# VH-VL binders against Cytochrome c oxidase assembly factor 8 (COA8), part 59

Target 1, 167 residues: Cytochrome c oxidase assembly factor 8 (COA8), of Homo sapiens (Human) (q96il0)
Amino acid sequence: APERGAERRDTAPSGVSRFCPPRKSCHDWIGPPDKYSNLRPVHFYIPENESPLEQKLRKLRQETQEWNQQFWANQNLTFSKEKEEFIHSRLKTKGLGLRTESGQKATLNAEEMADFYKEFLSKNFQKHMYYNRDWYKRNFAITFFMGKVALERIWNKLKQKQKKRSN

## First folded at step 21 (VH-VL)

Design nl5 (from nk10 with heavy chain L104I)
Fold by OpenDDE, fold request of step 22:
Structure nl5 (fold): chain C 167 residues (1-167), chain A 122 residues (1-122), chain B 111 residues (1-111)
Amino acid sequence: as target 1 above (167 residues)
Amino acid sequence: EVQLVESGGGLVQPGRSLRLSCAASGFTFEDYAMNWVRQAPGKGLEWVSGISWNSGDISYADSVQGRFTISRDNGKNSLYLQMNSLRAEDTALYFCAKDSRFFIGSGHFDVWGQGTMVTVSS
Amino acid sequence: QSELTQPRSVSGSPGQSVTISCTGSSSNIGSGYDVHWYQQHPGKAPKLLISGNSNRPSGVPDRFSGSKSGNTASLTISGLQAEDEADYYCQSYDWSLEGWVFGTGTDVTVL
């Protein structure tokens, strides 16, 4: 049996979603969930006449999305790794093999796994607090710029109406 | 051309204050986080402080926390570092560094100034 | 640990390949934060060499390559040239410090 090369899963590749929206689309598209972060990436539409404000909004959204993708991809990898290490350690302590007599992967009971989850959450509490704080800051900025863009669009529509009335 | 120009360095006595400035040109200054990085003579790079594009996030190295204040004026395309209670260990070449992103921690430093020398000596 | 660990010096002959390691902790590289590399010639400002573990900016020769695995990043210089004599610094973000951390720096000499 060819040794399936252990894919060095150590770093979440900056997985550019292979999802390509239709070239003629004038809308944002939501891609499938990323395999590492489990977040659905948004493909942002770029208008031909994108204003500087719209561009800034798009860039803020894009950066925030990338930041979220990276955070959760890494967090999920860390979680999976630590979970596996925990299971292996506990099984070893119990004198149990990694596989049952039936050849199935040995598992821990729900109580033992609850201990893992509690420990993992406790260990990562500060990191999650910082993430949540920063998430709110980023989204507040995005929301603020969404408002600005909306106002700009309204103003531009009003100017166009005035120009049509004067001609 | 994208350029950062540091100024305000000089010789100061311990306990004194100094204000560094960095003038940015050639890019939309308000779209990027900015940083100060220092290098003591014959030593490595040390990150000093960072400020997000809108000044909403500010961070300092422990070595300068409570003594230094980073600020920016987006209307003037300028970054500042107010350095108070200067110590001999603050002697370094201070670089202004542009982040590639709006926020601290998600980018990299793609543009550097030439630095301004700060010497703290009795 | 507030600094990333690099070897103090690395040397090679022209045309050889040299590798610089950068070891972090669970709060920076080990947490999955990207590693960036900078080159600094004597009396010059640092220059971005590698971004995002392996991305080479325009104008950086293809002989420079970056990689990351676990808590360690690596910069490889293939086909070492005299002009590559410089100090090299890795950089990563540390979430626990809420700030950037640099490596201790590596002096690359061409023999």
Scores: ipSAE 0.874, ipTM 0.952, lowest interface PAE 0.5, mean pLDDT 93
Fold by ESMFold2, last read:
Structure nl5 (fold): chain C 167 residues (1-167), chain A 122 residues (1-122), chain B 111 residues (1-111)
Amino acid sequence: as target 1 above (167 residues)
Amino acid sequence: EVQLVESGGGLVQPGRSLRLSCAASGFTFEDYAMNWVRQAPGKGLEWVSGISWNSGDISYADSVQGRFTISRDNGKNSLYLQMNSLRAEDTALYFCAKDSRFFIGSGHFDVWGQGTMVTVSS
Amino acid sequence: QSELTQPRSVSGSPGQSVTISCTGSSSNIGSGYDVHWYQQHPGKAPKLLISGNSNRPSGVPDRFSGSKSGNTASLTISGLQAEDEADYYCQSYDWSLEGWVFGTGTDVTVL
């Protein structure tokens, strides 16, 4: 019996934007941005005859995705918390309330907010330098194994072609 | 059975060197980061050093940096720790620990050896 | 160098609940790094007890639970049993040290 290749590929209804890859896909899927990390997760396809080399590449990619998701989810939370604390502190220094007359959260002008952004980047400079270095180390390994998998697949196709010619 | 077996411990004088080995079996050694962790007698655990699956990422605790060198041979399923300029403070039971991940920092230590004792004294 | 702070000892009677705190800094737990827990019986190697703040590996009883908030993680042993008498260590990654840090260790005594 022929396979569909995918059960469902459309987007969720207008009231819900959640994306879920189909059960019978033969391909990796890129989902919507994660709420916390703002990164698009890859949903990896696992073929039934996955080679050891293909499995290693997939595991390297999965681990790197998890690492990236965790890092940026945490940084986004830290950014949001420190931004609120900065606004709160500066409003207090100016003798202003935390809420406007309408009950909305009070905020700072663009020049004042620029001080926050500079402070945040300075505090996190070395952390992000280490992240970038580690990202390159991971990316090099993944790219190297993508090349090895590509060569393995070419070799297997050539072997199958040679067998058919010999028969 | 997944196993880590440490060896190479012993009694040495301060300033001397030792080389620890850890033989791995029962898992794909080359797919995981590896670590050395030590425990001084009656004291807690102290991470010593870690090495990524491909040796491309290596890190040391400040207490041993410049004196200890971690390495691995994936062809022999073996992890090593070269310990130079040994001090009395390095006296400890040294454990080999398997990381759950390829790279340092995002995993946990899911398999431990029984340790090899290093004693540094006159 | 850097250590995560744990109480030196905690005790309880069989069947009681005990909680072990693990407090870090802004460069480890405070940066959102996961906390892992290890159990060590006397003369034995450490054993993974909790990974990723709250995940129990296969074979770990469900009386062990973990959580994390801010700079602090907690391990709770509900329904303390005699075999739970051991040392417990938390662990996290520290980006500024570029390495792993363990807690100071907690000796759990079953009365």
Scores: ipSAE 0.723, ipTM 0.885, lowest interface PAE 0.9, mean pLDDT 87
Fold by ESMFold2, last read:
Structure nl5 (fold): chain C 167 residues (1-167), chain A 122 residues (1-122), chain B 111 residues (1-111)
Amino acid sequence: as target 1 above (167 residues)
Amino acid sequence: EVQLVESGGGLVQPGRSLRLSCAASGFTFEDYAMNWVRQAPGKGLEWVSGISWNSGDISYADSVQGRFTISRDNGKNSLYLQMNSLRAEDTALYFCAKDSRFFIGSGHFDVWGQGTMVTVSS
Amino acid sequence: QSELTQPRSVSGSPGQSVTISCTGSSSNIGSGYDVHWYQQHPGKAPKLLISGNSNRPSGVPDRFSGSKSGNTASLTISGLQAEDEADYYCQSYDWSLEGWVFGTGTDVTVL
């Protein structure tokens, strides 16, 4: 294997995804997963002739994406922090260090980790219930406006055909 | 010109009711959550209640739960607070505040009114 | 109602830097919710000063900056001026209360 630092650069990935949609796209784009939330962000297209309904739908979707990405980014950080604290606490109770004799980071087996997963889910149950309720409220509104926009576009398509025949 | 104007405050005896109004202008009122915030004389800010853009999400501070009712009329660009069973501790300057977002919890209060004074005294 | 904890008062001479802390709990700042800051001069309504932990709205001087780490947010006024004498409030959302919470408020005095 090469001894130069270029291979080490391959092992130090960027901490943040770098979403870059095409210059002249007329469609929404789905980017790579965000490092912190693990969600794929949508890059929203803003058409030249965006109707008031289309603008409202886009704003609702943008706000919901930001809210959702922030929730999962924060939840993932909390999960990781509490997981490490749990492992550290259980290793201390056993009289073990944070690393094995080989230098590898000490861990707990799957049965030992089951206590952590149960405690984490129980502790966060109410928070996740509120998140789910809010998610449905947001997505119900979005779905409603998606329907209204779809009908508006069908109506405008029929109106354009009638206009061409009349001109 | 984005503006919020509160009204309906006054002097009232304990146990009575008042209704506050907030008239909004200069922005698309129906696209934003709205809030009431109060400040007792010489004290700090206390959030009272909030309502989402479509009234589908409503929340109250514990101190007013069951006594106050927030509502909005998007056709009139108006926010309301019905305050029942008033107590001396409800004495405060009541502000109307515009959220930057549709739903409660992810925005901030970017526009405030000047407030309307409510005094509850026996 | 939970409150975010702020120092009661902070003072400094013109040109000095002052920092106002805002400490929350696991149900608000500790859950990763943003912190917003408001400035209130005597007899006036509050005004948004900092949003989203560190964003300055148009018209807010560069001397105001915000940050957040763990359960604590900070507002720093670098180069204190006489017009900065006011009350300052932090704000965050609290999922367990399903509502907004404000800090206890900090009275900034310019000596």
Scores: ipSAE 0.713, ipTM 0.882, lowest interface PAE 0.9, mean pLDDT 87
Fold by OpenDDE, last read:
Structure nl5 (fold): chain C 167 residues (1-167), chain A 122 residues (1-122), chain B 111 residues (1-111)
Amino acid sequence: as target 1 above (167 residues)
Amino acid sequence: EVQLVESGGGLVQPGRSLRLSCAASGFTFEDYAMNWVRQAPGKGLEWVSGISWNSGDISYADSVQGRFTISRDNGKNSLYLQMNSLRAEDTALYFCAKDSRFFIGSGHFDVWGQGTMVTVSS
Amino acid sequence: QSELTQPRSVSGSPGQSVTISCTGSSSNIGSGYDVHWYQQHPGKAPKLLISGNSNRPSGVPDRFSGSKSGNTASLTISGLQAEDEADYYCQSYDWSLEGWVFGTGTDVTVL
């Protein structure tokens, strides 16, 4: 059986979701979870008469989404790699092979894995704190612009009603 | 045309202050993070500071932390670097660099100015 | 270390291929942050050469290619030309520094 070369998943591919929303849709679409980040990408609708504020909001949302996708894709990859290395190291220390007699992948017990998780979380604590901080800042900006766009839409509707009453 | 023009460089004595300016044109300035990068004579590039599109995020290199202040005026399409307590090691060509994104760390530097020379000498 | 490690110099003959390595740490390249490359000719401002590990901006020749694996990024110049003589810098974001980090720079000479 040809050894299917373990494709060295060294980099999370920029997972552009292959999901294409229907061309005639006037709504944002949510794609399936990305295989690396496990986040569901949003495909943003672009209206024909997109205002400058709406465009800026869309761009902010897009950038933030890409940032989130990249962060979690990389974190998940790092986690998986370090987890595997930990397991291999511990098994080796125990004099155990990577496979059981039944041919199954050898696993560590729950206590040993708890040690890994604790260590991983401790090691990445600062990184996660920065991520959370930046996540709030980005989403605050987005929320602020959502408010601006909402106000703009209300104002435009009011102007249209006034013009209809004057004619 | 997208352009960045630095100004405010010059000869200063150690301990003095200097303010650099960068005038941006040809793009929506308020949609991009901006950066200062310096290059000492015959040396490599060193990132100095970055500021997000809305000034909500600001970062500095350790070498300038507490001495330099980055700021922007989106109404004037201008970036600034207030440099205080200047040292001989701050002698460099200072570039203004446009980020490709709103926020720091998510993009790349797609436009550079020609730089303004800062010389700190006794 | 606050800088990405590059070889000091790389040389090649016209038409040859040269590769510049850029080695980072677990807080930048190794954490999955993208690597960007800049070309700088003497007395000129840096110019973006490669963005996002492998993306070429418009106007950059196809002979320039970027890649990344683990903690190391690489810039390959295929079919080296006299005009490619310049300094090359890699760049990445470092989450621990909350800032950008440049490589030490590589002087490319065409022999």
Scores: ipSAE 0.873, ipTM 0.952, lowest interface PAE 0.5, mean pLDDT 93

Design nl5 (from nk10 with heavy chain L104I)
Fold by ESMFold2, fold request of step 22:
Structure nl5 (fold): chain C 167 residues (1-167), chain A 122 residues (1-122), chain B 111 residues (1-111)
Amino acid sequence: as target 1 above (167 residues)
Amino acid sequence: EVQLVESGGGLVQPGRSLRLSCAASGFTFEDYAMNWVRQAPGKGLEWVSGISWNSGDISYADSVQGRFTISRDNGKNSLYLQMNSLRAEDTALYFCAKDSRFFIGSGHFDVWGQGTMVTVSS
Amino acid sequence: QSELTQPRSVSGSPGQSVTISCTGSSSNIGSGYDVHWYQQHPGKAPKLLISGNSNRPSGVPDRFSGSKSGNTASLTISGLQAEDEADYYCQSYDWSLEGWVFGTGTDVTVL
């Protein structure tokens, strides 16, 4: 992302902060958190002279971002759904309604909610272990190819200098 | 044209081994995960095994775990399935399928071969 | 091992709409994994019909559409034609099996 380059669009609602991607960018840049996953997406730049190795690295990064966004969007949805179901079940067991006398949604105290968080974490432990393993496999490959791209760029610079000196 | 061609099927006795090959052409083979899917006569599709683009992520169906080995040679644009300790239940048409992604789990199978028949009978 | 549940068969007259359901579990469709659909004519290899729940690859007619809600995905064939007579399979990823699972398959008959 450049130091400066983001532009605010005039179509944004008055008084509301809104991120507007740079109209022209020669670098990757990071957007605001996605509403569903809460992850900040990278918006990739594709140069005209992208090498096959550079293209593979970009595609690996794009696929990994999409995978990660999807996982957390789904987990956030599942968490919200199961949280509401837990609250509803515990209120019913206590003989309480879903709403207070003022009409607001009834809730549970912090000690009661701690039971939900423990149950959710325990139930999802193996799923998250598989996610972490897969995350490391993907990022190891990406880091390895970042190194290969760096070496390719150094080699190309050296060939350029050798050609100039052989004149 | 993107193409997958399976070979190596045949009739074998139970307990024996067989090696399937899948030759790929028309796409950058090393950029995609690959899969084997089988279909017993008159039955549905069953996923057998998958391998990521770099062979760093390999998975098997429970029914073949420990007996089958998936591998690939990106230099030859080829996918392989070594099938050991074959059983009558392994009798099926075996398809090679190209994944749309590098890694297993987030893509779909966009190209299929015509399959190679494996018959396990005594 | 595990499989997605589909009706064994569905029938319709030419021009009618038919819908094929695909029901999974909490470790596959219920975890939010995409559902893909394949068409298989007798004696032929499967062909991708719908990817990512609802995306039609190039060359697939507009009469095929897909959707997903909760643990269930649906494939709809609007304006059924004779060449649509085939077997149809859904597919999703299952994190607990660390692998792909296919549906049981649905035989579509055009009357």
Scores: ipSAE 0.729, ipTM 0.888, lowest interface PAE 0.9, mean pLDDT 88
Fold by ESMFold2, last read:
Structure nl5 (fold): chain C 167 residues (1-167), chain A 122 residues (1-122), chain B 111 residues (1-111)
Amino acid sequence: as target 1 above (167 residues)
Amino acid sequence: EVQLVESGGGLVQPGRSLRLSCAASGFTFEDYAMNWVRQAPGKGLEWVSGISWNSGDISYADSVQGRFTISRDNGKNSLYLQMNSLRAEDTALYFCAKDSRFFIGSGHFDVWGQGTMVTVSS
Amino acid sequence: QSELTQPRSVSGSPGQSVTISCTGSSSNIGSGYDVHWYQQHPGKAPKLLISGNSNRPSGVPDRFSGSKSGNTASLTISGLQAEDEADYYCQSYDWSLEGWVFGTGTDVTVL
């Protein structure tokens, strides 16, 4: 798959990461930070004898990772886009160009930028509140199934010891 | 074979109640969010309500909030919609739809039932 | 209730291409949520046509393609055939409503 450079986009792309783990690996892999979300994706191992509980846990983790990656990729893009639009709008209102006389990109001072940051935080407050709630709901389910898988593995180990002693 | 079969539709008077059921088969029902979608005669699709795999997330369209209650019984592979205080504008074909994901909002509707008709008239 | 905006109808001759637009708002498509497309023939249940903006499920002809830019998604039917005469709906998630929204629907006619 071709790697795309530092392109500015209006919306987050559909893809997340280009990392590809070794085919013969028996372990989950943690890849480099995704270009758009800035999150490190996990590349999941699927064993031949995966139990139904193990499969459900893996699927819950995969879905949550995709959801989380997409949310932050979209938020990062939106933040960058709205910041540039705010700066451009305020420079235009002041009768200033997008560049200084030296050719550098014109910007606003810290006091002027404070209005942007306050506005962005206010606009996104409810959205992030819903994200946080959903994040906790997802991770509670994942943690619960991690516990169930751990108990299943302990139980299988105990059954194996019991069979060996009965011989 | 993945199947969804709705039932419980019929003719009811305004202000009355009706309970829809959706029987699921051919997939692990408890691993997916489920949805109700309706279509008034000659009109487009309208999402009504959704419920996550474990019932921990439930959402309703504004048009039905407070009147309709979605629920599921994972032991019976069944989805339900309790429809109270029915109005003429609730007249529609009601579809049961399987989400591709555990939670609401991250998937798409990959399997649909054929629908059950609800008619609200006096 | 909130809806995604689609043209009421689109028509084309067999073999031509048609494109259906789907325009949302900053709380749905504009927030980067995926757009899904469904095809519905008269008297039948909707069928998934495109998921995740551009993914074609198995069994869907390759003449169907999707894309998204800004607040707008597009479904393109290249090489229009008589069997493509149906209603088409887009769908996205809306964070402010905490729910799914469908488009107004587009009637595709094959001339």
Scores: ipSAE 0.715, ipTM 0.882, lowest interface PAE 1.0, mean pLDDT 87
Fold by ESMFold2, fold request of step 22:
Structure nl5 (fold): chain C 167 residues (1-167), chain A 122 residues (1-122), chain B 111 residues (1-111)
Amino acid sequence: as target 1 above (167 residues)
Amino acid sequence: EVQLVESGGGLVQPGRSLRLSCAASGFTFEDYAMNWVRQAPGKGLEWVSGISWNSGDISYADSVQGRFTISRDNGKNSLYLQMNSLRAEDTALYFCAKDSRFFIGSGHFDVWGQGTMVTVSS
Amino acid sequence: QSELTQPRSVSGSPGQSVTISCTGSSSNIGSGYDVHWYQQHPGKAPKLLISGNSNRPSGVPDRFSGSKSGNTASLTISGLQAEDEADYYCQSYDWSLEGWVFGTGTDVTVL
C-alpha cells in the first residue's frame, strides 16, 4: 500500500481542505483555508503513546472542527445562493437583464444590496444564536480536557523523575 | 459486543410517572451522546430526547418538553428517561440509541436497543 | 409535528431497483444537515443503513446507496431482494426544533 495513496483515500470529508501533512511529522498542522467554509483545518498528530485522555481530547477537537467546517460551508453556500436569487429577483422586477451591455454580471447598488444583507441576517439570527451557544458548549469541554491533559503530562514527568532516582 | 438494554417499561395510568433505564456495554459510554426514540404501535419513529456525552447539552421533542427528563450516569454506563404526567399518546416502544458523536446534531444513531414497552391506559 | 416526508410505500420485484425519497424543510435538510437512513424489520429495532447522506456502514450490502440534493434525499436499493422487505426511515437534524426529526417511513414490499 503506497503511503501517498492511502493518505489521499483518507482525505477529510467534503467541504474540508485536501492538505496532507508530512508523514513523519510529530506536530499538529494548520492547513490552508477550506474552499467552502473559509476556515483553516487542523491536521492532528497522533502520538505513538497517546493516552486515553489525550485521545479523547483529540477526538473532541476533531469532531468540533468537522462540525464547524460543515456549518460554515453550508452557511456560505446558502448565503451565496440566496444572494444570487435576490439579485436576479430584483433585476427581473426592474425589467433588467442578468448581464450588462458589456457582458458583465449585473448587480444591484449598495443600498439595494443592504436590503439583502439585512434580510439574511434577520432570517438567520436564531440559527446563528444556536450555533454560538453550541460552539461555546463544545469549546468549554475542549478547554476542560486540555487542562486535564496538561495535568496528566505533569504527573507523568514526576513519575519519570521518581523512576530515574531509583536507577 | 456493543449492546444497549432498556428496562422500566410497563402499564401505567394517565397522569402517573415511569422511569426508563438503558444499560450500555461494549463501548466507552461517556464519549457519546445518547438518545431516546419511541414508536407508537403501528406508527413511525419519533425522536424523544437527546443528551450530550457530559450532560451539558440536552434537548427534547416539543411533545414531551416539560414532562420528560433525560439524564445519564457515566459511572454506571446508564441512560435514563423520567416520564412524568404520562398521557395515552405516550404509549409506545421506547428505544435508547447511541449517537456516533459527543454532541447532539452532527452524528447518527449507530447502535439501538430492542426497546421497552410503555402503555398508558385507563 | 415536523416530519420528513417519505412515500407511504414502494414495491418492486426481485432484482429491480427502488428509490425512496425523503423531503425536508429549510430548517433541516435544506440547511445542509446530513440525512441518515434506517431499516426496520417487523418486531425488530431499527438498524443504521446509510449515514452522512451516502456512507455505507460496514456490513450493509452495497446495493444500498444514498444521495442528497437541496431539500431532498434519496435511498436507492439496487437489485431488490426478499430480505429488503421492511420499513425505511430517513433522519436529519432540525436547528429550529433543536432536535432530530425522522421521516414518515416507507414500507418496501418485494413482489
Scores: ipSAE 0.724, ipTM 0.884, lowest interface PAE 0.9, mean pLDDT 87
Fold by OpenDDE, last read:
Structure nl5 (fold): chain C 167 residues (1-167), chain A 122 residues (1-122), chain B 111 residues (1-111)
Amino acid sequence: as target 1 above (167 residues)
Amino acid sequence: EVQLVESGGGLVQPGRSLRLSCAASGFTFEDYAMNWVRQAPGKGLEWVSGISWNSGDISYADSVQGRFTISRDNGKNSLYLQMNSLRAEDTALYFCAKDSRFFIGSGHFDVWGQGTMVTVSS
Amino acid sequence: QSELTQPRSVSGSPGQSVTISCTGSSSNIGSGYDVHWYQQHPGKAPKLLISGNSNRPSGVPDRFSGSKSGNTASLTISGLQAEDEADYYCQSYDWSLEGWVFGTGTDVTVL
């Protein structure tokens, strides 16, 4: 039977985690870790009477989550690919096969792998700095809108209490 | 209907300044990043500048860095491009383009204006 | 490079399939950033054709399809029609430039 070559899906499928929260839930849910990003997606609750501020907050959170998922999925794929290429290149340079005599996958020693990690981190340093900067900017905006929504909810509760006292 | 309308283009001499405007309608302007894209006559598309929904992030192409300034007024649903020290190579049709997302780099350009022509000629 | 590389022109007969390539670098497509495609008819503004490598917006015919592999994206037009004669541009985000990059553009001609 011809071994169907594993089609290396070079693109992380934008597969939204198939985790479906219970229909009657009024809360945000945390899904299992995504296969590619290893990040746990949040399923955001949508209130029936969602305010414009709540909606904007939700959209900001959703976009930021998608941005994070995409970044880490791609980064992990790149890491895995470059790691494999490094191992193969190093084994080839040593005149070693990809498999040992026992049929096991040939591996590099910890020192050689440390060189790979240093090189990878150095190469991606600027990218990670930009990511971290943007991560803080996005989360600051989200936090700010969380505060606005909290204030709006407090105000609405106070108005409702006043209306109940006047009747 | 979602619409972008550019204005402020015209004929200017090298070294002069010009300000472009883009009026947005039919969507919540403050929820989207906005961009300027230009196209020289008979040439391809060139991204010029982008601004996030809250102006917290601004980016420029190297070709215009230090000369152009992108800004927005969310209260007026307007995008602006201040162009200083204009050069002949800045001659192009300038498009206003709406991003699909709040932040630069995470979306795509889903709405375009018809463009405003800028001609830099002595 | 400040631009994504596209073929200058692609031609096909009505009903044929044509493919436009878009090649980037390790700082854009090769870093896993999505590729978007735009169609531009003469004297018109660009129109979004494909978003997120393969997503068709509403109103775009199913004969248009997008894919991405490695540092290269592709737009395929199946069942080429006369109305498909236009310029096509790919777009991606470049993290090193902190900006958007367009392709050089491809002129599609229907023979």
Scores: ipSAE 0.873, ipTM 0.952, lowest interface PAE 0.5, mean pLDDT 93

